# Designs tried in a protein design chat: VH-VL binders against Uncharacterized protein At4g17700. Part 5

Target 1, 164 residues: Uncharacterized protein At4g17700, of Arabidopsis thaliana (Mouse-ear cress) (o23610)
Amino acid sequence: MEEYEFLVRVREAGGFDIEHLMDTKPSSCVIGCREFDNNDDYNAHIVLFARMGIHKYNMIQGTNLQLSCVEKYNYRSPRVYSAFYITLIAKDPDACNSLVTFQTRVVEEGFNMTKLSCNIARPKPGPQENAALPRHSVDLEPVDVFYKGSLPEWPPEDAFNDNI

## First folded at step 15 (VH-VL)

Design z04 (from y03 with heavy chain D31E)
Fold by ESMFold2, fold request of step 19:
Structure z04 (fold): chain C 164 residues (1-164), chain A 118 residues (1-118), chain B 107 residues (1-107)
Amino acid sequence: as target 1 above (164 residues)
Amino acid sequence: EVQLVESGGGVVQPGRSLRLSCSASGFTFSEWAMSWVRQAPGKGLEWVAYIKYEGSNKYYADSVKGRFTISRDNSKNTLFLQMDSLRPEDTGVYFCARERDYEWFDYWGQGTPVTVSS
Amino acid sequence: DIQMTQSPSSLSASVGDRVTITCRASQGIYSYLTWYQQTPGKAPKLLIYDASTLETGVPSRFSGSGSGTDYTFTISSLQPEDIATYYCQQYYNLPYTFGQGTKLQIT
């Protein structure tokens, strides 16, 4: 199939739940997937992106969701940007620490995260809900600012390891 | 500053050929997908052709398929449109535009006019 | 092919007016929609992408909304420099297709 036809299927599915499509992916498509279980370590960039999405949602909705874990992510990396579709579990302290499955899309442009934007940040919709819609973006400062503690929280030491 | 400059337009008879060029500067051309879009006099916009950033995928509007060929030379930061078997319906201003790979056109050139008439 | 239909085809308004243009797609396009501004004799300029996100440097009087098949472009307070033809475009699927345009004129 042509890569744009595969991309249409990914867009139709909303970008977050595409496992059922991956056996039809043309080799020219630059789409990858990673799933995690309870014992997996995350790299620092994915944790940062997950927290960015939760932070944006909290600021807009006046909530206090906190990152519990990352379940999976899909990414698409054409040369001018990388887009990450992250499915995560957030904890809601205001609801007796109940867990919320949460979705966020983060776009990285330039080398070393020189520009980040988030255009999807939401609790995962139910089966009858619409596909993901881009609604917002936010730009962040360069990587040096990220690693100097300019963000609210520095990632755990092992968050930078993809293999753990 | 991003710049896209089209050239190679002109007046030709039906059945003849033209080759349009689009010279790019102010950005890393080899990282961007490119399209040609045309506009007939007093009419709206029509997408013509797409080429991926390394030239691997090319797509065409049905109205030009088999007659037009899109190409690029990343070492010279140049996009091309070879237009063969030109018809009066191909008359219009031809714009090159960049995109982030199947996404929106964030920058357009100013266009080059093409007139196909006897 | 995804047909894009704009309404109205032309519109006359005064400086300061609120202007609304609609764009309907022949199928759902999941907000993969842009709005462009074209002044006479010039190239189109990107105003809005993802249906509602303003391009950098675009004045806040411009806005976009909508979902599914129905999308709306609004100028909250028309300025003299906003006189142009406006186009919607879907980029959900190839071929990319444009609305026929809306000419915005001053009364």
Scores: ipSAE 0.578, ipTM 0.810, lowest interface PAE 2.0, mean pLDDT 84
Fold by ESMFold2, fold request of step 19:
Parts: sequence; structure tokens; C-alpha cells
Structure z04 (fold): chain C 164 residues (1-164), chain A 118 residues (1-118), chain B 107 residues (1-107)
Amino acid sequence: as target 1 above (164 residues)
Amino acid sequence: EVQLVESGGGVVQPGRSLRLSCSASGFTFSEWAMSWVRQAPGKGLEWVAYIKYEGSNKYYADSVKGRFTISRDNSKNTLFLQMDSLRPEDTGVYFCARERDYEWFDYWGQGTPVTVSS
Amino acid sequence: DIQMTQSPSSLSASVGDRVTITCRASQGIYSYLTWYQQTPGKAPKLLIYDASTLETGVPSRFSGSGSGTDYTFTISSLQPEDIATYYCQQYYNLPYTFGQGTKLQIT
């Protein structure tokens, strides 16, 4: 399979749920997947990116979702940027701490200058057609059409280091 | 600051060859994928060829496959298009453009004209 | 190949008018779409990528929207310097393909 053909399959799947495609990945593709269980430690970058997505969603939707955990992420890292597709669990304090599976895409750019942007921040879309239930998550709107733009740049993690 | 400058265009008869060059400056050329895009007189844009940043993957429009060869020399910051067996329908302005690897063209050169006529 | 159908092929409008150009793909392209401006005798210039994200330095009167197969480019208040031909392009899959262009003229 050519590299661009695999990338089309990833794009068609939306980038977040690609584990079923990975057995067909050409060696030239720089795409990786990481899944977490209850004993995993997250690195600081993935937590920052997850919070960035939740923050953007909260600002526009007027919600107060909070990060509970990261379930998994996929990344694509060509030479000039890295893109992270993060699936996480958010908690809604205003809905009796109900849990929402949430998706965010964060791009880290620039060997010359680090820039972060977030272009997807949304509750995970529901694929099923089973009978509608009174669920809190049914009321949440996907934000993908509104959040394909960039967020403001965030400082590097080391920006607050004391170098005395 | 970013510059892409094409050269090597001209007027040739069908069946002959040309080699186009694109000189890059103001950015780290070896980190960017590159494409050639052409525009026939008074017509729209047509993608011609793609090359990955390390030169490992090359792709071509069907209209030029087997006749054109894209290449790059990262030590000289130069992109090339070898155009063999030229046809009148290859006439147009040829632009080089950079992309972040299968993404949009964020910078284009000024173009070099190619005319293939009997 | 993904066919890109752009409408209209040409249009005339007055300074200050709202201008809308549409682009339809022959299949879903998941917002992997750009809009370019080409002034006569010049190279194309990127205006919008990811269907709706403005490139750095592009005036805010330009905007893009759409999803699936249907995409729209808008100039909210036409200026004299906006005389150009505008192209949409999908970058979802190879070969990259462009709309046929929309020639914008000012009355």
C-alpha cells in the first residue's frame, strides 16, 4: 500500500480510531498509537494537549468539562510538525460528574519556533442507531466544524523554569 | 524570506525534452515536501508531481506518468522536473510549491513558461 | 480522481458587495480543502486551508466554510485589490485536484 493510500484511510476514519488500520501501515508512514490503562503515567505534553482541547471547547460552548484521564492517542510526525489525536475522558461537574468521551486534535509546529494549535475539540460522535435514551451526552454538540482553526500559542513547558 | 525560483522553461518541439529547476531559500528545504503544478494558457491549475522531503516517495499525475521525473538535491536546495517526450498539451506555466507532506501549498514560485508546439 | 466543481465560473460585483463562491467535491473530502487567489500574471497565493482556517496575513474579510462535499468561500466586503481568479483545491487524496476557477471582476 502506498503511503498516501494509508493516509487516506486514516483521514477517512477521522484520525482517532485507527488501531484496526495499523496492520496495513507502510513502513514509510510516521504514524504511531499509544493506549493507556489505569497504571500508566502520561507525559506532560499529552496532558497539556488534552487540557488545551477541553479549554477551547469550554470557552465556546460555555461548559466546565474537566480532564479525568487520557484513553489513547495517535500521532503523525512528519519533519515540520507533529499532530496528536487524543481520546480522553472528561468529567462534567455541572451534570453530577458525568463522564464524556472526548476527542481533540493538537498540532505542534516549528523546529525554529514551537507553536501549538487545536483544530478539533468535541465529545466523541455517536455511531449507533439504537433507540434513543435520556443521556446527558446526547445534548452535547460536536464542535469539529467550528474548531478546525488554531488556538493561541502556548509557551513551551520550560518557559517557567528557574535557571538561577 | 521564503523564496522559490523556477528556471529552465522555453519553447520546444513535440517529442523533445526540458529540465526545470526550482531553487529554494529562506527555509530548511530538506524538511518540506515539494510539488510541481502547471497552468495551461487561460486555463486552471493542474498538479503534476510530488516528492517527499527526503526524496523517497514520488507521485505523478496520470497525464505525465512515464514521461516526467521529479527529483531533488537537498544539499543544493534544488527541486527538478525532467520532462521527456513533450506534447503540446504540456504547454503552460510550471510552478514549484512547497507543502508540509500531503498538505496545502503554502508558498509558490513565480513559475517558468513551457511552450510545446510544432 | 476527485472532481472539484466550482461555481460560478465568473462573476462581477461592486466594491463593498458580499461575494460567495462554491466548490463541490465528487466525494467527501473531510475538510481537506484550500482556497487560492491568483492575480493575473502572478502565482497563486494561499488564502484558506482546512476549509476554514485563514493563512497568516490574510485579511479577515475572507472566510471559508463547509463540510463533506460542499464548501463555500466568502468575501464579506469586496475591495478593488480582490480582482483575481479564485481556485479551490482538495488535498484529501492524490492526485490533488483543483476547481476550474472563478474569475472575479469589479463593476
Scores: ipSAE 0.612, ipTM 0.833, lowest interface PAE 1.7, mean pLDDT 84
Fold by ESMFold2, last read:
Structure z04 (fold): chain C 164 residues (1-164), chain A 118 residues (1-118), chain B 107 residues (1-107)
Amino acid sequence: as target 1 above (164 residues)
Amino acid sequence: EVQLVESGGGVVQPGRSLRLSCSASGFTFSEWAMSWVRQAPGKGLEWVAYIKYEGSNKYYADSVKGRFTISRDNSKNTLFLQMDSLRPEDTGVYFCARERDYEWFDYWGQGTPVTVSS
Amino acid sequence: DIQMTQSPSSLSASVGDRVTITCRASQGIYSYLTWYQQTPGKAPKLLIYDASTLETGVPSRFSGSGSGTDYTFTISSLQPEDIATYYCQQYYNLPYTFGQGTKLQIT
């Protein structure tokens, strides 16, 4: 199939849950998936991106969600940018530490975190939700941050449950 | 400063050929997909052709398929549209536009006019 | 092909007015939609992408919203420099398709 036809299927699925599509992916597509289990070391960049999405959501919504773990991510890397669709578990201290599945889309431009933006950050819609949900959330304004190849000043062990 | 400058437009007779060029500067041209979009006099916009950043994937509107060929020379930062078997309905202003790969056009050239008439 | 139906085709308003333009797709396009401004004799200029995200340097009086098949473009307080034709465009699938345009005039 042609590259754009596969991309349409990814877009129809919303970008976060595409594992069932991957056996039809043309070799020319630069799209990949990673799922994590209890013994996986997280890529340091994915933890940063997950926290960025949660932080943006917290600032806009007045919440205090905390990263518990990253379940998976999908990425798309045309040459100008890389986009990451991250599914994670957040803990809500204001709801008796309940766990919520959370989705965030982070775009990386340039090398080594020279420019980051986040345009989706939301609790995952329920299983009855249509994949035609709006692509945007209330926290669509990007936060551009530049740093020297290390995590910002956040405690990573509190975010992972399994300590990276 | 991003710049896209189209050239090669003009007045030609039906059935003839014309080659449009789009010169790019102010960005890394080889990282961007490109499209041609046209606008007939007094009409709206119509996408014409797409080419991927390395030049491999090419797609065309049905109205031009088989007659137009999009190409690029990344070493010279230039996009081309070879327009064969021109028809009067191909008349319009032709814009080149850059995109991040099947996404929006964030920058457009000024356009070059093409008139196909006897 | 995905048809984009834009309404109204023309519109007159006074400086300071709130202006609303709508765009309807013939199928769901999942917010893969842009709004362009075209001044007569010039190239289109990107204002909004992903249905609601303002391009860098676009004034905050411009906004976009919508989902599924129905999308809205708004100018909160019309300025004299906003005289133009406005186009929506879907980029969900090829061929990319545009609305027929809305010509905006100031009374």
Scores: ipSAE 0.554, ipTM 0.805, lowest interface PAE 2.1, mean pLDDT 85
Fold by OpenDDE, fold request of step 19:
Structure z04 (fold): chain C 164 residues (1-164), chain A 118 residues (1-118), chain B 107 residues (1-107)
Amino acid sequence: as target 1 above (164 residues)
Amino acid sequence: EVQLVESGGGVVQPGRSLRLSCSASGFTFSEWAMSWVRQAPGKGLEWVAYIKYEGSNKYYADSVKGRFTISRDNSKNTLFLQMDSLRPEDTGVYFCARERDYEWFDYWGQGTPVTVSS
Amino acid sequence: DIQMTQSPSSLSASVGDRVTITCRASQGIYSYLTWYQQTPGKAPKLLIYDASTLETGVPSRFSGSGSGTDYTFTISSLQPEDIATYYCQQYYNLPYTFGQGTKLQIT
């Protein structure tokens, strides 16, 4: 399979649930699937990106979703950027603290988060919806401007433990 | 500042060859995929060829496949398009464009004109 | 190949007008769509990518929307410097394909 062909398959799948495609991934494709692991070096960044997505959604929709935990994330990292497809669980205090599966795509360009963009921030679409469609894209330079001078609180340490 | 400067265009007869060059500056050339896009006189844009970072992957439009060869010299920050067996329909302005790894073209050169006529 | 049908082919509007251009793909392209601006004798300029994301430095009067097969490009308030030909382009799959272009003029 050609690189672009595999990429098309990933795009068709929306980038979030692509585990079933990985057995056909060309070696030249820098695409991976990760379960959230406390030992992962990118955990802090992933959590930040997750919160960024939730924050963006809240700002646009007027909601107050709160990050509960990160379940998994996929990444695509060509040489000039890294894209993260994060699946997380959010709590909705306006709906009796119900849990909702949330998806966000965050793109990091440059070193040390010099440029971030979030073009997907949404509850996980139901069946028949196109999960690959960008929604409410925002470019951040720097990320602090997007957060209006402050970042959301870090989740508690136990928020990411899947020991239940 | 990102700059792309095409050269090598000219007037040739059908069946002849031309070699276009694109000099890149203002960015790390080897970290970007590159493409050629052409525009016939008074017409729209047509993608011609793609080349990946180290040249390991090359793709061509069907209209030029077997006749054109895209290549690059990263040590010289230069993109090339070898055009063989030129046809009148190949006439147009040829642009080199920087690409984000199978995504959009964010920077374009000013183009070099190619005219194929008897 | 994915065909991109752009409409209208030409458009004339007054300064300050709202301008809308449409692009239809022969199949779903999942918002992998770009809009370019090309002034006569110049190279195309990136305006919008991922169907709706405005490129850095591009005026906010430009916007894009759409999903599936149907996409729209909008200029909220036409300015004299916006005289150009506009192109949509899909990068969902190879080969990359462009719309036919829309030549925009000001009356």
Scores: ipSAE 0.891, ipTM 0.958, lowest interface PAE 0.5, mean pLDDT 92

Design z04 (from y03 with heavy chain D31E)
Fold by ESMFold2, last read:
Structure z04 (fold): chain C 164 residues (1-164), chain A 118 residues (1-118), chain B 107 residues (1-107)
Amino acid sequence: as target 1 above (164 residues)
Amino acid sequence: EVQLVESGGGVVQPGRSLRLSCSASGFTFSEWAMSWVRQAPGKGLEWVAYIKYEGSNKYYADSVKGRFTISRDNSKNTLFLQMDSLRPEDTGVYFCARERDYEWFDYWGQGTPVTVSS
Amino acid sequence: DIQMTQSPSSLSASVGDRVTITCRASQGIYSYLTWYQQTPGKAPKLLIYDASTLETGVPSRFSGSGSGTDYTFTISSLQPEDIATYYCQQYYNLPYTFGQGTKLQIT
């Protein structure tokens, strides 16, 4: 199939749960996947992106969700940007520390996180609602000037496993 | 500063050929997908052709498929549109535009006019 | 092909007026929609992408909204420099398709 046709199917599915599409992916398509079941080192940027999504949601909704762990992400990296569709587990202290599956899309433009934006940040919808969800339009501020220096340390992988 | 400058337009008879060029500067041309978009006099916009940043994928509007060929030379920061078997309905201003690989056109050139008339 | 239908085709308004232009897609396009401004004799200029996100440097009087098949572009307080034709475009699928345009004039 043509590359743009595969992309349309990914867009229709929302970008987060695309496993059923991957057997049809053209070799030229710049979409990849990663899961963290192996307890490999987290990419430092992925945890930052996950927290940015949770922070944006918390600010808009007045909630206090906290990152528990990152389950997986899919990414699309044409040469001028990278988009990350991150599925994570958040803890809700205001709901008796219940766990929620959460989705966020973060776009990185420029070298070394010159500009970041988040256009999806939400609890994972139920299966019957997945295909109809609108995209979020509110972006986080660009991080250009703030991140010219060294990035802060990331929590150890074990710290994410301490959540309920 | 991003710049896209089209050239090569003119007045030609039906059935003849023209080759349009788009010179790019102020950005890394080889990282961007490109399209041609045209506008008939006093009318709206019509997408014509797309080319991926490494030149491997090319797509065309049905109205021009088989007659037009999009190409690029990344070493010279130049996009091309070879227009063969021109018809009067191909008359219009031709813009080059850059895109983030199947996304929006964030910058457009000023356009080059093409008139196909007897 | 996804057909994009704009309304109205032309519009006259006074400085300071609120102006609204609508764009309807023949199928859901999941907010993969842009709005362009084309000043007479000039190239189109990107105003809004992702249906509602303002491009850098675009004045805040411009806004976009909508989802599914129905999208709206608004100028909250019309200025003289806003005389232009406005186009929506879907980029959900190829071929990219544009609305027919809305010519905006100031009385």
Scores: ipSAE 0.595, ipTM 0.818, lowest interface PAE 1.8, mean pLDDT 84
Fold by OpenDDE, look of step 15:
Structure z04 (fold): chain C 164 residues (1-164), chain A 118 residues (1-118), chain B 107 residues (1-107)
Amino acid sequence: as target 1 above (164 residues)
Amino acid sequence: EVQLVESGGGVVQPGRSLRLSCSASGFTFSEWAMSWVRQAPGKGLEWVAYIKYEGSNKYYADSVKGRFTISRDNSKNTLFLQMDSLRPEDTGVYFCARERDYEWFDYWGQGTPVTVSS
Amino acid sequence: DIQMTQSPSSLSASVGDRVTITCRASQGIYSYLTWYQQTPGKAPKLLIYDASTLETGVPSRFSGSGSGTDYTFTISSLQPEDIATYYCQQYYNLPYTFGQGTKLQIT
């Protein structure tokens, strides 16, 4: 399979549930699927990105979802950026702490998070599988104290526009 | 500042060959995929060819497949387009564009004109 | 190949007007869509990618929306410097394909 063909299949699948495609992944494709692991070097980053996605959603929808756990994440890491497709469980305190499967895509560009973008932040479409018991609680120990606080207000769309 | 400068355009007869060059600066050339996009006079944009970082992966539009060859010299920060068996329909301005790994083109050169006529 | 049908082919509007351009794909492209601006005699300029994300440095009066097969490009308040031809482009699948373009003029 050609590299681009595999990428198209990943795109068709939405990027989040692509485990079934990985057996056909060309070696040239820098795409991977990972279950959330507290021992992973990217654990702190993934948690941060998960929180960012939730925060964006809350700002837009006026909700107060809270991160319960990260289930899994996929990544695509070309040379100039890394995209993360994160599946997480969020709880809704305004709905009797009901759990909802949440999906977010976060892109990191440059060294040390020079640029972060989030273009997908939403509850998972379709029948929500019984998000019964969080399989893994979010371990906040690996997260730098700097990132344990509340996230800042989401910048407006024109925040970086020179026309302000 | 990212800069792309095309050269090598000109007037040629049908069946002849032409080699275009694109000089890149202001970024790590080898970390970016590159494409050629052309524009016929008074017409829209047409993607022509794609090349990955080290040149191991190349793709072509059907209209140029078998006739055009995209290549690059990362040591010289230069992208090439070898155009063989040129046809009148190949006439247009040829742009080199920096491509974000099978995504959009974020920087373009000013283009070099190619005219194929008898 | 994925065909991109852009409309209208040409548009005239006044300064300050809201301008809307549409692009329809022959199949779903999952928001893998870009909008470019090309002024006469110049190279195309990236404005919007991923259907709705504004490129850094692009004025906020430009916006994009849409999903599936139907996408929209909007200029909230047309400015004199916006005289150009605008193109949509899908990068969902190869070959990359562009809309026919919309030539925008100011009355």
Scores: ipSAE 0.870, ipTM 0.944, lowest interface PAE 0.5, mean pLDDT 92
Fold by OpenDDE, last read:
Structure z04 (fold): chain C 164 residues (1-164), chain A 118 residues (1-118), chain B 107 residues (1-107)
Amino acid sequence: as target 1 above (164 residues)
Amino acid sequence: EVQLVESGGGVVQPGRSLRLSCSASGFTFSEWAMSWVRQAPGKGLEWVAYIKYEGSNKYYADSVKGRFTISRDNSKNTLFLQMDSLRPEDTGVYFCARERDYEWFDYWGQGTPVTVSS
Amino acid sequence: DIQMTQSPSSLSASVGDRVTITCRASQGIYSYLTWYQQTPGKAPKLLIYDASTLETGVPSRFSGSGSGTDYTFTISSLQPEDIATYYCQQYYNLPYTFGQGTKLQIT
């Protein structure tokens, strides 16, 4: 299998639930599936990215979802960027703390989170919905500390202090 | 600043060969995939060829497969397109483009003109 | 190959007008779509990627939307500097394919 063919399959699957494809992954593809582990230092970044996705969704939809836990994440890391496909559980305080499965795609470019983009932030689509397609957002611009445009507001520092 | 500068274009007769070059600067060349895209006079854009970081993977449009060869010299930050058995339909401006790994083209050169005519 | 059908092929509008260009793929491309701007004699310029993400430095009057096979490019308020040909391009699969282009002029 050519690497671009594998990527097509990953894209068709939406990037979130691709575990079943990994046995056919070419060695040249820097793609992986990870279960969330609180003991992994890198998972701290994943939590931040998860919160970023939730925050973006809240800003757009006027909701107040809160991160409950991260279930899993996939990544694709070419040489110039890293994309993370994060599946998480969020709490909805406006709905008696009901739980909702949430998906977000966050792309990190550069070093030390200098440029972050989030183009997918949504409750997980049902089985009848196309999970591979990003939902339209009014503002999908990357988050950059140096950019003074109409980028989504960065979550407050307190938003990342929740014990997960 | 990212810069891509194409060269090597010119007028050539059908069946002849031409070698295009693209000089890259302002970024780490070896960390980016590269493509050639061409544009016939007064027409739209057509993808021609793709090459991965170290040149391990190359892909071509069917219209040029077997005739064109994409290559790169990362030590010189240069992309190449060897065009053999040129045809009149190969006439156009040839752009080199920086590509995110099988994604979009974020930077383009100004292009070099190629004319194949008897 | 995935065919990209872009419409219209050309349009004229006045400064301040809302301009809409459409691009239809022969199959689902899962939002792996870009929009480029090309001024005469110049290289194409990236405007939008992933169907709706605005490239850094691109004015906010440009936007993209769509999913599946149907995508739309919009200029909310046309400016004189927007005179160009616009192209959609899918990068869902190889070979990469472009729309035919839309030549935009100002009346």
Scores: ipSAE 0.891, ipTM 0.958, lowest interface PAE 0.5, mean pLDDT 92
Fold by ESMFold2, last read:
Structure z04 (fold): chain C 164 residues (1-164), chain A 118 residues (1-118), chain B 107 residues (1-107)
Amino acid sequence: as target 1 above (164 residues)
Amino acid sequence: EVQLVESGGGVVQPGRSLRLSCSASGFTFSEWAMSWVRQAPGKGLEWVAYIKYEGSNKYYADSVKGRFTISRDNSKNTLFLQMDSLRPEDTGVYFCARERDYEWFDYWGQGTPVTVSS
Amino acid sequence: DIQMTQSPSSLSASVGDRVTITCRASQGIYSYLTWYQQTPGKAPKLLIYDASTLETGVPSRFSGSGSGTDYTFTISSLQPEDIATYYCQQYYNLPYTFGQGTKLQIT
């Protein structure tokens, strides 16, 4: 299978649910999948990327979704950028703490993560809707986070509660 | 500032060869995939060939497959198109363009004209 | 190969008019679609990618929309400097293919 043919299948699936395609992936493709279970610690930065998507959705939709966990992500890392397709569970405090499966796409550009942007942030569509949805149906505004040099040290957990 | 400068175009007879060059500057050339796109006089645009950033994957339009060869020299920041067995329908302006990896062309060169006539 | 059909092939409009150009793909392309502007004698310039995202420095009077097979490019208030030929291009699959172009003239 040619690399671009595999990419077409990934695009047709929407980028988030591609595990069934991975046994056909050419070795030249820089595409990976990670799935988390109850015992896994998250990779560096994946929590940041998940929170970026939720934050952008909340700003646009006027909601207050909160990250509960990351279920999986797929990444594609050609040399000029890395794209992360993250599937996560969000909690809606305004709907009796109901859980929603949520999808976000975060792009990391440049050396040492100099630019981050988010171009998909949405509750996961129903199975019949994925094939028809435009890539940017609910999320057209990039969210940029500037980072220079080596990775920053992560602040303590209470710094992420936005108690400024 | 990103720059792409094509050269090597000219007037040749059918069956002859030309080699086009595209000189890149203002960005890290070895991180970008590249394509050639051509435009016949008074006509639209036609993608010709693609090459991945490390030079391993190459793809061609059916109209040029077996006659054209795309290549790159990342140490010299240069993209090439070797055009063999040229035909009158290959006449047009040839642009080089960069892409991130099977994505859109965010920068184009100004093009180099190629005329194939007897 | 995915065929891209633009309509109209040429168009005349007045300054200040709203201009709409359509592009139809022979199959669904999932918004993997760009719009380029080509001024006479020049290379194409990227205006819009991902069907609807404006490239940096592109005036806000330009917009794109659409999904599936049907895509639309709009100039909300035509300006004299917008004289050009406009092309759509799909990048969903190889070979990349372009619409045949729409030549836009003013007055």
Scores: ipSAE 0.525, ipTM 0.795, lowest interface PAE 2.3, mean pLDDT 84

